VH-VL binders against Vitellogenin-1 (vit-1). Designs and how they scored, part 33

Target 1, 170 residues: Vitellogenin-1 (vit-1), of Caenorhabditis elegans (p55155r1310to1479)
Amino acid sequence: SVCKVQKNQIRTFDDVLYNTPLTTCYSLIAKDCSEEPTFAVLSKKTEKNSEEMIIKVIRGEQEIVAQLQNEEIRVKVDGKKILSEDYSAHQIERLGESDIVIELPEGEVRFDGYTIKTQLPSYSRKNQLCGLCGNNDDESTNEFYTSDNTETKDIEEFHRSYLLKNEECE
Short names: E, the ipSAE of ESMFold2; O, the ipSAE of OpenDDE; V2, 0.75 times the mean of E and O plus 0.25 times the DockQ between their complexes.

## First folded at step 18 (VH-VL; framework fv_cosibelimab)

Design w6 (from u1 with heavy chain E100D; at its last look DockQ between E and O 0.77; V2 from the best seeds 0.78)
Fold by ESMFold2, look of step 18:
Structure w6 (fold): chain C 170 residues (1-170), chain A 119 residues (1-119), chain B 112 residues (1-112)
Amino acid sequence: as target 1 above (170 residues)
Amino acid sequence: EVQLVQSGAEVKKPGSSVKVSCKASGGYFSIYVISWVRQAPGQGLEWMGVIRPIFGKANYAQKFQGRVTITADESTSTAYMELSSLRSEDTAVYYCARSDNYRTPFDYWGQGTLVTVSS
Amino acid sequence: NFMLTQPHSVSESPGKTVTISCTRSSGSIASDYVQWYQQRPGSAPTTVIYEDNERPSGVPDRFSGSIDSSSNSASLTISGLKTEDEADYYCQSYDRSLHGWVFGGGTKLTVL
């Protein structure tokens, strides 16, 4: 299963397609919400009206931030820029000039500055995920679960619940 | 500007517990790393434990395991440290501190909370 | 778990250079970054060196950090010593087995 974020729309793990704008504040795209969380995928726009995104992947005690800068993808691991020749030491793979793959404990994230694809193997469909990509329960419905586990029919409430709290955003 | 504001000083009896709060403002909360550090009078800094609020799991220094509980509330941007079974040697200033990740320094510190344990 | 050992105190005259050591008891000092903090009485610590040898904005370039793998130690060096540098200094590093941090015991710097 794959969750795709591109052009102010999201296709969830459960194949639900909706339009909701990301902001210049981080939003939670997908997270391991089990009792032993192993990863989180977050994203924000570089600018208010841009389709370009910054991705942050937290994987255990390691943090990867990637962004398209000056027409090439640039990666920071734990705040330090790394060169593409060092990607493999950090479980990152360059897949072409502007496309990278970041390993997750149970899958991967593909990113090119404009599209985020979070891919998990089928055996991880046990309702242990949360975020804007949904809970991966194989149900295509208009019912969404907010960050406090409340079912809602309001897409804006759903989106707002995964916007990371930051008094200087919005 | 990032600020960490802690709850006020407390006087406690031996055998009781104390819960100190640390409210963050001026930036994100959930993606950062919050540690608790104490300093007894005239003594050095002692790391007690850590939480990354987005994951909600804490790790503790061995010395404090079983007596300390660290939690975070994302909705209020507040971290908590509770120390139980208090003894006189627990008299100290308790700090919360924030780092950006597990490889960066503690760049932001709360003002400290004096906990005095006396009969 | 490892420990970080610092001298209890160091003293030096204004204008001179002082070096504060931080020796790791087991495992390599180079395995994880060493951070250095300055603490004045009544105040929380502040970072003066991070990532072994980097200075935060606003820290004078007379503060420097280094790693010596042969002695398994880190050092904080303060040149051109000023009376305002009188403070306690702590080194810190990450302990992978603890999934947490270790502070050195602290060094009281006295400017004579």
Scores: ipSAE 0.700, ipTM 0.887, lowest interface PAE 1.5, mean pLDDT 89
Fold by OpenDDE, look of step 18:
Structure w6 (fold): chain C 170 residues (1-170), chain A 119 residues (1-119), chain B 112 residues (1-112)
Amino acid sequence: as target 1 above (170 residues)
Amino acid sequence: EVQLVQSGAEVKKPGSSVKVSCKASGGYFSIYVISWVRQAPGQGLEWMGVIRPIFGKANYAQKFQGRVTITADESTSTAYMELSSLRSEDTAVYYCARSDNYRTPFDYWGQGTLVTVSS
Amino acid sequence: NFMLTQPHSVSESPGKTVTISCTRSSGSIASDYVQWYQQRPGSAPTTVIYEDNERPSGVPDRFSGSIDSSSNSASLTISGLKTEDEADYYCQSYDRSLHGWVFGGGTKLTVL
């Protein structure tokens, strides 16, 4: 299952396509909402009028933040800048100059500064995910469950429920 | 600006439980971590545990395992520390502190909550 | 696991330089970042040094941190000592085996 976020458009794990603009505040893209959470993927725009994004991947006790700077992806692990030669030690792979793959407990997150692809094995976390990528239940007719597990047809309401509001961002 | 505001002072009997709250404002809550640190009168700082609200997962110092419970409510941006089976040695000021993640320094502190345990 | 040992107290006159040590009992002091916290009487601690030698905004450059691998210790140095610097100071480092933080015992700095 693959969720793709690009140009204010999201294709969920259940292959539902919808439009929703990210903001300069973090939105929850995908999260393990099982009883034993293993990962979360968050993203925000670098600037209000930019298509460029920053991602934050939380896996276990680690936090990975990645963003594009000077046509190269910069990576921080637990707040510390990580050099490309050390990526492998952190289960991160560089693909070219501006593409990285962050390993998840199951699957991976690919990021190039503008596109986020979260890929999970077909057996992984079925009906156990939440976030803008949906619940991954193999059903496309009931894709929009808010963070409190309420089904909605309002995309804005759906997104708001996964928006982390902050006074310093909009 | 980020602020952590804790609940007021508590006076408890031995064997009872206390639950201290820590409300965060001025920034994200879910993606940061909240640690609890206590300080007995005239003593040093002691780390008790930490929680990452987005997962609700808490880690505890071995000394307090089984007796402390740390929780978080994302909807109210509030973290809680409950300590049970209180004893006189638990008399201390309890602090909550925020960090970016599990291994980054405590950059914001609550004002502290005095918990007095006496018969 | 490890412990961090600090002197119980240090004292110095205004304008002078004082150094507070923090010795790690096991493992390398350089393997994990050391933080220093200042705590004035009746107040919560505040960060004065993080990542061994970095200063948060608002902390004067009179405060500095260093690591000495030979003695397996970290040091907080305060130059141009001021009366307002009188406080308790705690070092801190992450213990990977405990998945938690370790504080030093604290040092009371008295400005004479």
Scores: ipSAE 0.859, ipTM 0.943, lowest interface PAE 0.6, mean pLDDT 95
ESMFold2 (binder alone), look of step 18: mean pLDDT 92; pTM 0.940

## First folded at step 19 (VH-VL; framework fv_cosibelimab)

Design x1 (from u1 with heavy chain Y108S; at its last look DockQ between E and O 0.78; V2 from the best seeds 0.81)
Fold by OpenDDE, look of step 19:
Structure x1 (fold): chain C 170 residues (1-170), chain A 119 residues (1-119), chain B 112 residues (1-112)
Amino acid sequence: as target 1 above (170 residues)
Amino acid sequence: EVQLVQSGAEVKKPGSSVKVSCKASGGYFSIYVISWVRQAPGQGLEWMGVIRPIFGKANYAQKFQGRVTITADESTSTAYMELSSLRSEDTAVYYCARSENYRTPFDSWGQGTLVTVSS
Amino acid sequence: NFMLTQPHSVSESPGKTVTISCTRSSGSIASDYVQWYQQRPGSAPTTVIYEDNERPSGVPDRFSGSIDSSSNSASLTISGLKTEDEADYYCQSYDRSLHGWVFGGGTKLTVL
């Protein structure tokens, strides 16, 4: 299962395409919403009028933040910048100059500054995910469940429920 | 500016439970971690546990395992610490403290909540 | 698991330099960052040093941190000691095996 975020469009794990503009506040892209959560992928725009994104991947106790800077993806682990030569030690792989792969407990997140691809094994967390990527329940007709697990047809309501509030956001 | 505001002082009987709240304002809540730290009168700081609200899963110091429960409500940006089976030795000021992650300092503290356990 | 040991108290005159040690009982002191907190009576702690030797905004450069791997200890150094520096100081570090933080026992700094 693959969820793709690009240019204010999201293709969910259940292959539903919809439009939702990200903001400069973090939105929850995908999260393990099981009883034993293993990861969360968040993203925000670098700037209000930019298509560049910053991703935050939380896996266990570790936090990975990545963003494009000077045509290169820069990565912080737990708030500290890491060099590309040390990526492997953090289960991160560099693909070219501006593409990275962050390993998840199951699957991976691929990021190039403009596109976020969250890929999970077919067996992984079926009907146990939440976020803008959907719940991954193999059903495309009821794709939008808010953070409180309420079904909605209102995309704005759906997104708001996964928007992390911050007074500094624009 | 980030502020953590805790609930008021508590007086409890031995064997009872206490639940202290910590409301955060000014910034993200879900992706940060909230720790609870207590300080008995005239004693040092003692870490009790931590929660990352986005997961709702908490880690606890072994000393308090089975007796403390840390929870978080993302909708209200509030963390909670419940300590059960209270004893006189639990008399202390209880602090909540925030850090960006598990490798950053506690950059914001609540004002503290005095919990007095007495018969 | 490890413990952090601090001296119970230190004292020094204004203008002098004082050093507070924080010794880790097991594992390398350099394996995880050490933080230092200042606590005045009746107040919550505040960070004076983080990541071994970084100062938060507002903390004067009189405060510095260091790591000594040979002694497996961290140190907080306060130069040009001022009366306002009188407080309790705690070192802290993350324990990966504990999945939590460990505080030192605290050091009472008295400015004579």
Scores: ipSAE 0.893, ipTM 0.949, lowest interface PAE 0.6, mean pLDDT 95
Fold by ESMFold2, look of step 19:
Structure x1 (fold): chain C 170 residues (1-170), chain A 119 residues (1-119), chain B 112 residues (1-112)
Amino acid sequence: as target 1 above (170 residues)
Amino acid sequence: EVQLVQSGAEVKKPGSSVKVSCKASGGYFSIYVISWVRQAPGQGLEWMGVIRPIFGKANYAQKFQGRVTITADESTSTAYMELSSLRSEDTAVYYCARSENYRTPFDSWGQGTLVTVSS
Amino acid sequence: NFMLTQPHSVSESPGKTVTISCTRSSGSIASDYVQWYQQRPGSAPTTVIYEDNERPSGVPDRFSGSIDSSSNSASLTISGLKTEDEADYYCQSYDRSLHGWVFGGGTKLTVL
């Protein structure tokens, strides 16, 4: 019930491990794809050849962006930098010097600049999740669903379908 | 730089519908907050509704509920506003506008689309 | 579900200072940020103040915004008025109960 993104690898909610190099454009890691979406988790590399990432979490009408800078996690809520003493007011918890937890409506995202762990309850929204973390359907096969819900064994087709369109970094 | 380009002016008869498009370039269309705002001749700005394309769900001003439909197509980076059961008082310039999030200003506006409703 | 009320028009001479008010009908003006837009004839609006009192890059520092909680209002102040400031001005705020935005009725600024 945990999806882990680290070192150009993803271990999905369904425990499928594959290589999918993130780029400097945002990719959709996990999203509530139900008729009443509540969250989306996105990430990009800080630099082409780095394993360091920037995470964006859209939670209702609020967005949180986090990035490791100078050995410290910098957090912005709706574009405003917030201090660690104010994290709890925004449903964000500091675990260590460079490690945070961002609450989701039905789970959480843990981030330290290099690893993204998205944890959702196993009963939550089965087959109503989408993104590079898969659909949480308890199937551990190599078959993937693209953003238009088409099955494929082509990992690059799968990855491209969740890359957010942006003219500057495609 | 985010740019919004709208479809051209339209002349419509009462009782018909109009659909205005708003094509975005620059940035990440999918995570924009896109609003539609109209302005009748000589009048003020009137907010009609909003969509965040990545979620695909629109919210509408009460005045327009039941007559307006706002949609977004992530694959073409285009938002749409359709207004049905047109009346002469719907004659206005219709704008699309983008904000980065729900707390920031409308920082990019389309050029506006004049919709004239006359018999 | 609130309204934002602005004066219909204001006038001032070049070089002087004008203040345009924006009064919220219910709930606190401080509940959400107030944004201000300038609209010249035939053009789309542009932002001149955001987040109550911040200026976008390129907007002169003679434009300023403020909040007065006791009168439940926001104000746009333009000092050193120039003829190019002649325009319509709108305040705007977010209504969390409706998940949408409210514009003020607009104020026509005339620089005589």
Scores: ipSAE 0.752, ipTM 0.899, lowest interface PAE 1.1, mean pLDDT 89
ESMFold2 (binder alone), look of step 19: mean pLDDT 92; pTM 0.935

Design x2 (from u1 with heavy chain V33I; at its last look DockQ between E and O 0.76; V2 from the best seeds 0.80)
Fold by ESMFold2, look of step 19:
Structure x2 (fold): chain C 170 residues (1-170), chain A 119 residues (1-119), chain B 112 residues (1-112)
Amino acid sequence: as target 1 above (170 residues)
Amino acid sequence: EVQLVQSGAEVKKPGSSVKVSCKASGGYFSIYIISWVRQAPGQGLEWMGVIRPIFGKANYAQKFQGRVTITADESTSTAYMELSSLRSEDTAVYYCARSENYRTPFDYWGQGTLVTVSS
Amino acid sequence: NFMLTQPHSVSESPGKTVTISCTRSSGSIASDYVQWYQQRPGSAPTTVIYEDNERPSGVPDRFSGSIDSSSNSASLTISGLKTEDEADYYCQSYDRSLHGWVFGGGTKLTVL
């Protein structure tokens, strides 16, 4: 299963397509919501009217932040910029000049500054994933569960529930 | 501009429990790493445990395992530490502290909460 | 799973230099960053050195940190001592095996 985020649009793990206007505040794209969380994928826009994004991947005790800078993907691990020759030591792979793959405990995230593709294995238990990418339950109906696990058909309510609280962002 | 504000001083009897709050402002509370640290009178700093609110699961120092519970409420940007089965040796100032990630220092501290355990 | 050992107290005259040691009991001192905190009476600690040898903004350059692999220790050095430096100092490092932090026992610095 693949979730794709591009151009204010999300195609969920369950192949549901909708528009969500990402902001300059982080939103939760996908997270392991089991009793033993292992990862979270977050993203924000670099600027309000930009298609460029900043991705943050929390993987265990590591924090990986990536964005396009000067036509190259720049990566920080735990706040420290790393060079592409050191990517493999951090389970990161370069797939060309502007594309990277960040390994997850089960799956991966691909990012090129404009598109986020989160790939996770099929999962038989429903509601073990949460975020704007949905719960990966292989159903295209009743897809929108807010962060408190309440079903909604209101896209704005759904998006708002996964926007990380920051007093300077909306 | 991160700020941590803790609940006020407590006086407790042995055998009871105490719950200290730590309200955060500034930045992204959900992705902070919030630790609790205590300091008994005339003693050093002692790390008690940690939570990353977005994951909601805490880790505890072995000394406090079974007596301490650390939680976080993302909707109110507040972390909590509850210590049960209090003894006189638990008299201390309790701090919450924030770090950006697991490699960075505790760069913001709450003002501290004095908990006095006496009969 | 390791301890960080500091001297209980150190003292030195104004204008002089003092060094506070922080010795790790097992595993390498270099395997994780060492942070240093200053605490004045009645106040929360503040960072004076992070990542072994970096200074936060506002910390004077007379504070420095170092790592000595041969003694498995970190050191906080304060040169040009001032009476305002009188405080307790703590080293700290992360223990990846326990998923938690270890503080040294603390060192009371007296500026005579």
Scores: ipSAE 0.738, ipTM 0.894, lowest interface PAE 1.1, mean pLDDT 89
Fold by OpenDDE, look of step 19:
Order: structure tokens, then sequence, then C-alpha cells
Structure x2 (fold): chain C 170 residues (1-170), chain A 119 residues (1-119), chain B 112 residues (1-112)
């Protein structure tokens, strides 16, 4: 299953395409919403009028932040910049200058500054995910469950429920 | 500005439970981690446990395993620490503290909550 | 698991330099960052050093941190000691096996 975020469009794990502009505040792209959560993928725009994104991947106790800088993906692990030569030590793979792969406990997140692809094995976390990528329940007709697990047809409501707000971003 | 505001002082009987709240404002809540640290009178700081609200799962110091429960409500940006089976030795000021991640300092602290356990 | 050991108290006159040690009982002190917190009476702790030797905004450069791998210890150094520096100081480090943090026992700094 693959979820793709690009140019204010999201294709969910259940292959539903919809439009939802991200903001400069983090939105929850995908999260393990099982009883034993293993990862979360968040993203925000670098700037209000940019399509460039920053991703935050939380896996276990690690926090990985990646963004494009000078045509190169810069990666921070737990707040510290890491060199590309050390990516492997953090289960991160560099694909060229502007593409990285971050391993998840199951699957991976691919990021190039403008596109986020979250890929999970077909067996992984079925009907156990939440976020803008959906619940991954193999059903496309009930794709929008808010963070409180309420089904909605309002995309704005859906997104708002996964928007992490603070006073410094919009 | 980030602030952590804790609930007020508590006086409890031995064997009872206490639940202290810690409301965060001024920034993200879900993606940061909240730790609870206590300090008995005249004693040092003692880490009790931590939670990352986005996951809702907490880790605890072994000393408090089975007796402490740390929870978080993302909708209200509030973390909670419940300590059960209280004993006199649990008399202390309890602090919540925020850190960006597990490798960063506790950069913001609540004002502390005095919990007094006495017969 | 490890413990962090600090001296119970240190004292010095204004203008002088004091050093507070924090010794890790097992594992390398350099394995995880050491933080130092200042706590004045009746107040919550505040960070004075993080990541071994980084200083938060607002903390004067009189405060510095260091790591000594040979002694497996961290040190907080306060130069040009001022009366306002009188407080309790705690070192802290993350324990990976504990999945939590360990605090030193604290050091009471008295400015004579």
Amino acid sequence: as target 1 above (170 residues)
Amino acid sequence: EVQLVQSGAEVKKPGSSVKVSCKASGGYFSIYIISWVRQAPGQGLEWMGVIRPIFGKANYAQKFQGRVTITADESTSTAYMELSSLRSEDTAVYYCARSENYRTPFDYWGQGTLVTVSS
Amino acid sequence: NFMLTQPHSVSESPGKTVTISCTRSSGSIASDYVQWYQQRPGSAPTTVIYEDNERPSGVPDRFSGSIDSSSNSASLTISGLKTEDEADYYCQSYDRSLHGWVFGGGTKLTVL
C-alpha cells in the first residue's frame, strides 16, 4: 500500500485521490493508530506559498526531520544534522542528491522535498492507520475518518482533525 | 511563549490515588514529549515517566511500574500523571517537563504540584 | 542502567570559578548528552547547559559544560561566580536501557 502526497493532493493507501492543501503547520500524513504505535509521518509546507515540504518521521523514540536545502535533502535526527555518510546508521538511504528513503518498522517513507510516498507492506496495519492517508482498510468508500475515528465527507473537517496547530504557523 | 500549567496542590490519604494535570500552551503538543519528575522535600529530582502524546504510549521508571499512569489529551494539550497506592514517601512536588525529543533537554517545566500524603 | 553522582555541595566566593562534577557509573558518559539544570529554592529547574556544552539563550557565558571520557564524567563550570548563582544544580542524561532519564543527586552551590 502506498500513500502519495504531492502538490496539495493526496492519494490514500486505499487509492483515493483528493485535494487538501497543507499548511505551514504540521499535518499528520500517516500514523500507526494501533495499540502499539510504531510510526508517524507528518509534513508541513516550508512556506505558505511554496510546494516545498518538510517531513517529520517519528519511529520509536527517534525523530527524523528532512527538508530540501540548496537542492539537497538535509536530514536531522533527534534535532541534530547528520551527514549523508551516516545515513545508513540511521536506516536512511540517499537516492541521488534530492531523494531519501527513511525506513519504517514496516515499510518506508520516500521524500524528495516535494513528494512524500509512504509505502507499507500489504499486510501491514490494515485498518489500523489514521491520518490524511486514510485508515488503510482496503475500502475506498469510507476513506475519511477524523482523528477521533468519526467518518466524515467533509474534507476540510477531515484535514483539520489531523492538523497540528500552534500560534506560530498557519 | 510555551507554558506548562499544572493543577493545584493535593492532600491525600495513604492508599488513595492522585491525578495531576499539565496543560501546555504556546506550541505543538502532540509531537513533543512530556516527562514527569518529582522531588521529595529536601531531595533531588527523580524521573517518573514520559509520554509522546501523538502515540499515547508512556514509558515509566521501573520504580513506579504498575502504580503510575501517564496519559495525554491532544485535544486539550494536557498531560496527566496518576499515581496510585499512595504512601507517605510519595509526598513531593511533581513537575511536568517538556522536551522536543528524547535527546533534547527538558526546556520547559510546569510550576510544580505539591502532593502531600498523610494519615 | 547507570547512576550519576554529584558532590553534595560546593562553595566559593564571588568572582571565583567553581566546577561541579557528574560521574556516570556505567556506560560511557559520551554515549548520551548531558544536561545541567539550575534550581533555585521554591522554583522549577531551568536548563543552563544542554548537549554537554551548549548554552540556552539567556544563560550567561560564565556557564560552561564539558565531558571527560577518561573519568567518565561531565562537569559544569561557573566562572565569575555571582551571588545569583547560588542554587542546586542537577546533571541529567538519557538512559537507553531505562528508556528514560537519570538525574544526578544534585549539588548545592553556596556563594560565600
Scores: ipSAE 0.900, ipTM 0.950, lowest interface PAE 0.6, mean pLDDT 95
ESMFold2 (binder alone), look of step 19: mean pLDDT 92; pTM 0.942

Design x3 (from u1 with heavy chain S99T; at its last look DockQ between E and O 0.76; V2 from the best seeds 0.79)
Fold by OpenDDE, look of step 19:
Structure x3 (fold): chain C 170 residues (1-170), chain A 119 residues (1-119), chain B 112 residues (1-112)
Amino acid sequence: as target 1 above (170 residues)
Amino acid sequence: EVQLVQSGAEVKKPGSSVKVSCKASGGYFSIYVISWVRQAPGQGLEWMGVIRPIFGKANYAQKFQGRVTITADESTSTAYMELSSLRSEDTAVYYCARTENYRTPFDYWGQGTLVTVSS
Amino acid sequence: NFMLTQPHSVSESPGKTVTISCTRSSGSIASDYVQWYQQRPGSAPTTVIYEDNERPSGVPDRFSGSIDSSSNSASLTISGLKTEDEADYYCQSYDRSLHGWVFGGGTKLTVL
């Protein structure tokens, strides 16, 4: 299952395409919403009028933040910049200058500054995910469950429920 | 500005439970890490447990395992610490503290909540 | 699991330099960052050093941190000691096996 975020569009794990502009505040792209959560993928725009994004991946106790800087993906682990030569030590793979792969407990997140692809094995976390990528229940007709697990047809409501609001961002 | 505001002082009987709240304002809540730290009178700081609200799962110091429950409500940006089976030795000021991640310092602290356990 | 050991108290006159040690009982002191907190009576702790030797904004450069791998200890050094520096100081480090943090026992600094 693959969820793709690009140019204010999201294709969910259940292959539903919809439009939802991200903000400069973090939105929850995908999260393990099981009883034993293992990861969360968040993203925000670098600037209000930019399509460039910053990604935050939380896996276990680690926090990985990546963004494009000078045509190169810069990566921070737990707030500290890491060199590309050390990516492997953090289960991160560099693909060229502007593409990285961050391993998840199951699957991976690929990021190039403008596109986020979250890929999970077909067996992984079925009907156990939440976020803008959906619940991954193999059903496309009930794709929008808010953070409180309420089904809605209002995309704005859906997104708002996964928006991490901060007074310093919009 | 980030602030952590805790609930007021508590006086409890031995064997009872206490639940202290810690409301955060001024930034993100879900993705940060909230720890609870207590300090008995005249004693040092003692880490009790931690939660990352986005996951809602907490880890606890072994000393408090089975007796402490740490929770978080993202909708209200509030973390909670409940300590059960209270004993006199639990008399202390209880602090909530925020850290960006598990490798950064506790950069914001609540004002502390005095919990007094006495017969 | 490990413990962090600090001296119970240190004293020095204004203008002098004091050093507070923090010794890790097991594992390398360099494995995880050491933080130092200052606590005045009736107040919550505040960070004076983080990541071994980084100083938060507002903390004077009189405060410095260091790591000594040979002794498996961290040190907080306060130069040009001032009366306002009188407080309790705690070292702290993350314990990976604990999935939490360990505090030192604290050191009471008295400015004579």
Scores: ipSAE 0.899, ipTM 0.949, lowest interface PAE 0.6, mean pLDDT 95
Fold by ESMFold2, look of step 19:
Structure x3 (fold): chain C 170 residues (1-170), chain A 119 residues (1-119), chain B 112 residues (1-112)
Amino acid sequence: as target 1 above (170 residues)
Amino acid sequence: EVQLVQSGAEVKKPGSSVKVSCKASGGYFSIYVISWVRQAPGQGLEWMGVIRPIFGKANYAQKFQGRVTITADESTSTAYMELSSLRSEDTAVYYCARTENYRTPFDYWGQGTLVTVSS
Amino acid sequence: NFMLTQPHSVSESPGKTVTISCTRSSGSIASDYVQWYQQRPGSAPTTVIYEDNERPSGVPDRFSGSIDSSSNSASLTISGLKTEDEADYYCQSYDRSLHGWVFGGGTKLTVL
């Protein structure tokens, strides 16, 4: 299953399409919400009126941040810039000048500065995922579960529940 | 600027428990790495355990396994450490501390909470 | 499951140089970064060296850190000692097998 984020639209793992503009504060895109969490994918806009994003992937004890800078993808691992020749040592693959793939324990995240594609095997993490990409439960009803696992029909409430708290941007 | 503010000093009897809070301001509390570190009077620093609030699961030093519980509440940006079955040797200043990731130093510390276990 | 051993105390006169050692008991000292903290009485610790030998902004260049693989140790060196350097100093490193941090026992620096 695949979740796609671009142009203020999200297509969830359960193939539900909705509009929810990201902000300049991090939002939770997808997270392993099992009893043994292994990853989280977060994103924010670089600027309020831009479609360009910054992605943060937390993978175990490792943190990967990527964004376009001067039309080239820039990657930091644990706060340190790494060069493309070192990507493979961190389970990152460069597909083009601005395309990268970041491995997850059972899937991957593809990012090009404007589009985030989170791809997981269809059998993995069934009903154990959370975030703006949904819970991957094969239910495509127009009912969203907030971060406290409360059902809502309010897209804005759903989006706000996954916005990470930061006093400097709320 | 990140700040960590801890709850006030406590006096406890042996066999009881204590719960210390650590409220964060600034930055993204959810993605912090929060450790608890204690220091007995005149002694060194001792790491007790860690939580990353976004994952909600803690890991503990072997010495404290079974007696310590570390939790985080993202809605209030507050981490907690609870130590049970208190003994006189648990008398210490208890600190919360943040690191940005697992390879960086503890760059922000709370002011410390004195817990005294007497009688 | 390693320990970091520091001398209990060191002392030296103002203007002189002191070195505080931090010896790892098992596995390589180079396996993970060594951080160094200064703690003044009544205060929480503050970072003086990170990533073995880097200095945070505001820490004077008379503070330096190093790694010696042959003795399996890290060192904090303070040159041009000043009275304000009198404090406790702790080394720290991450233990990947424990998924946690280890502090050295601490060293009390007395400026004579």
Scores: ipSAE 0.703, ipTM 0.883, lowest interface PAE 1.2, mean pLDDT 89
ESMFold2 (binder alone), look of step 19: mean pLDDT 92; pTM 0.945

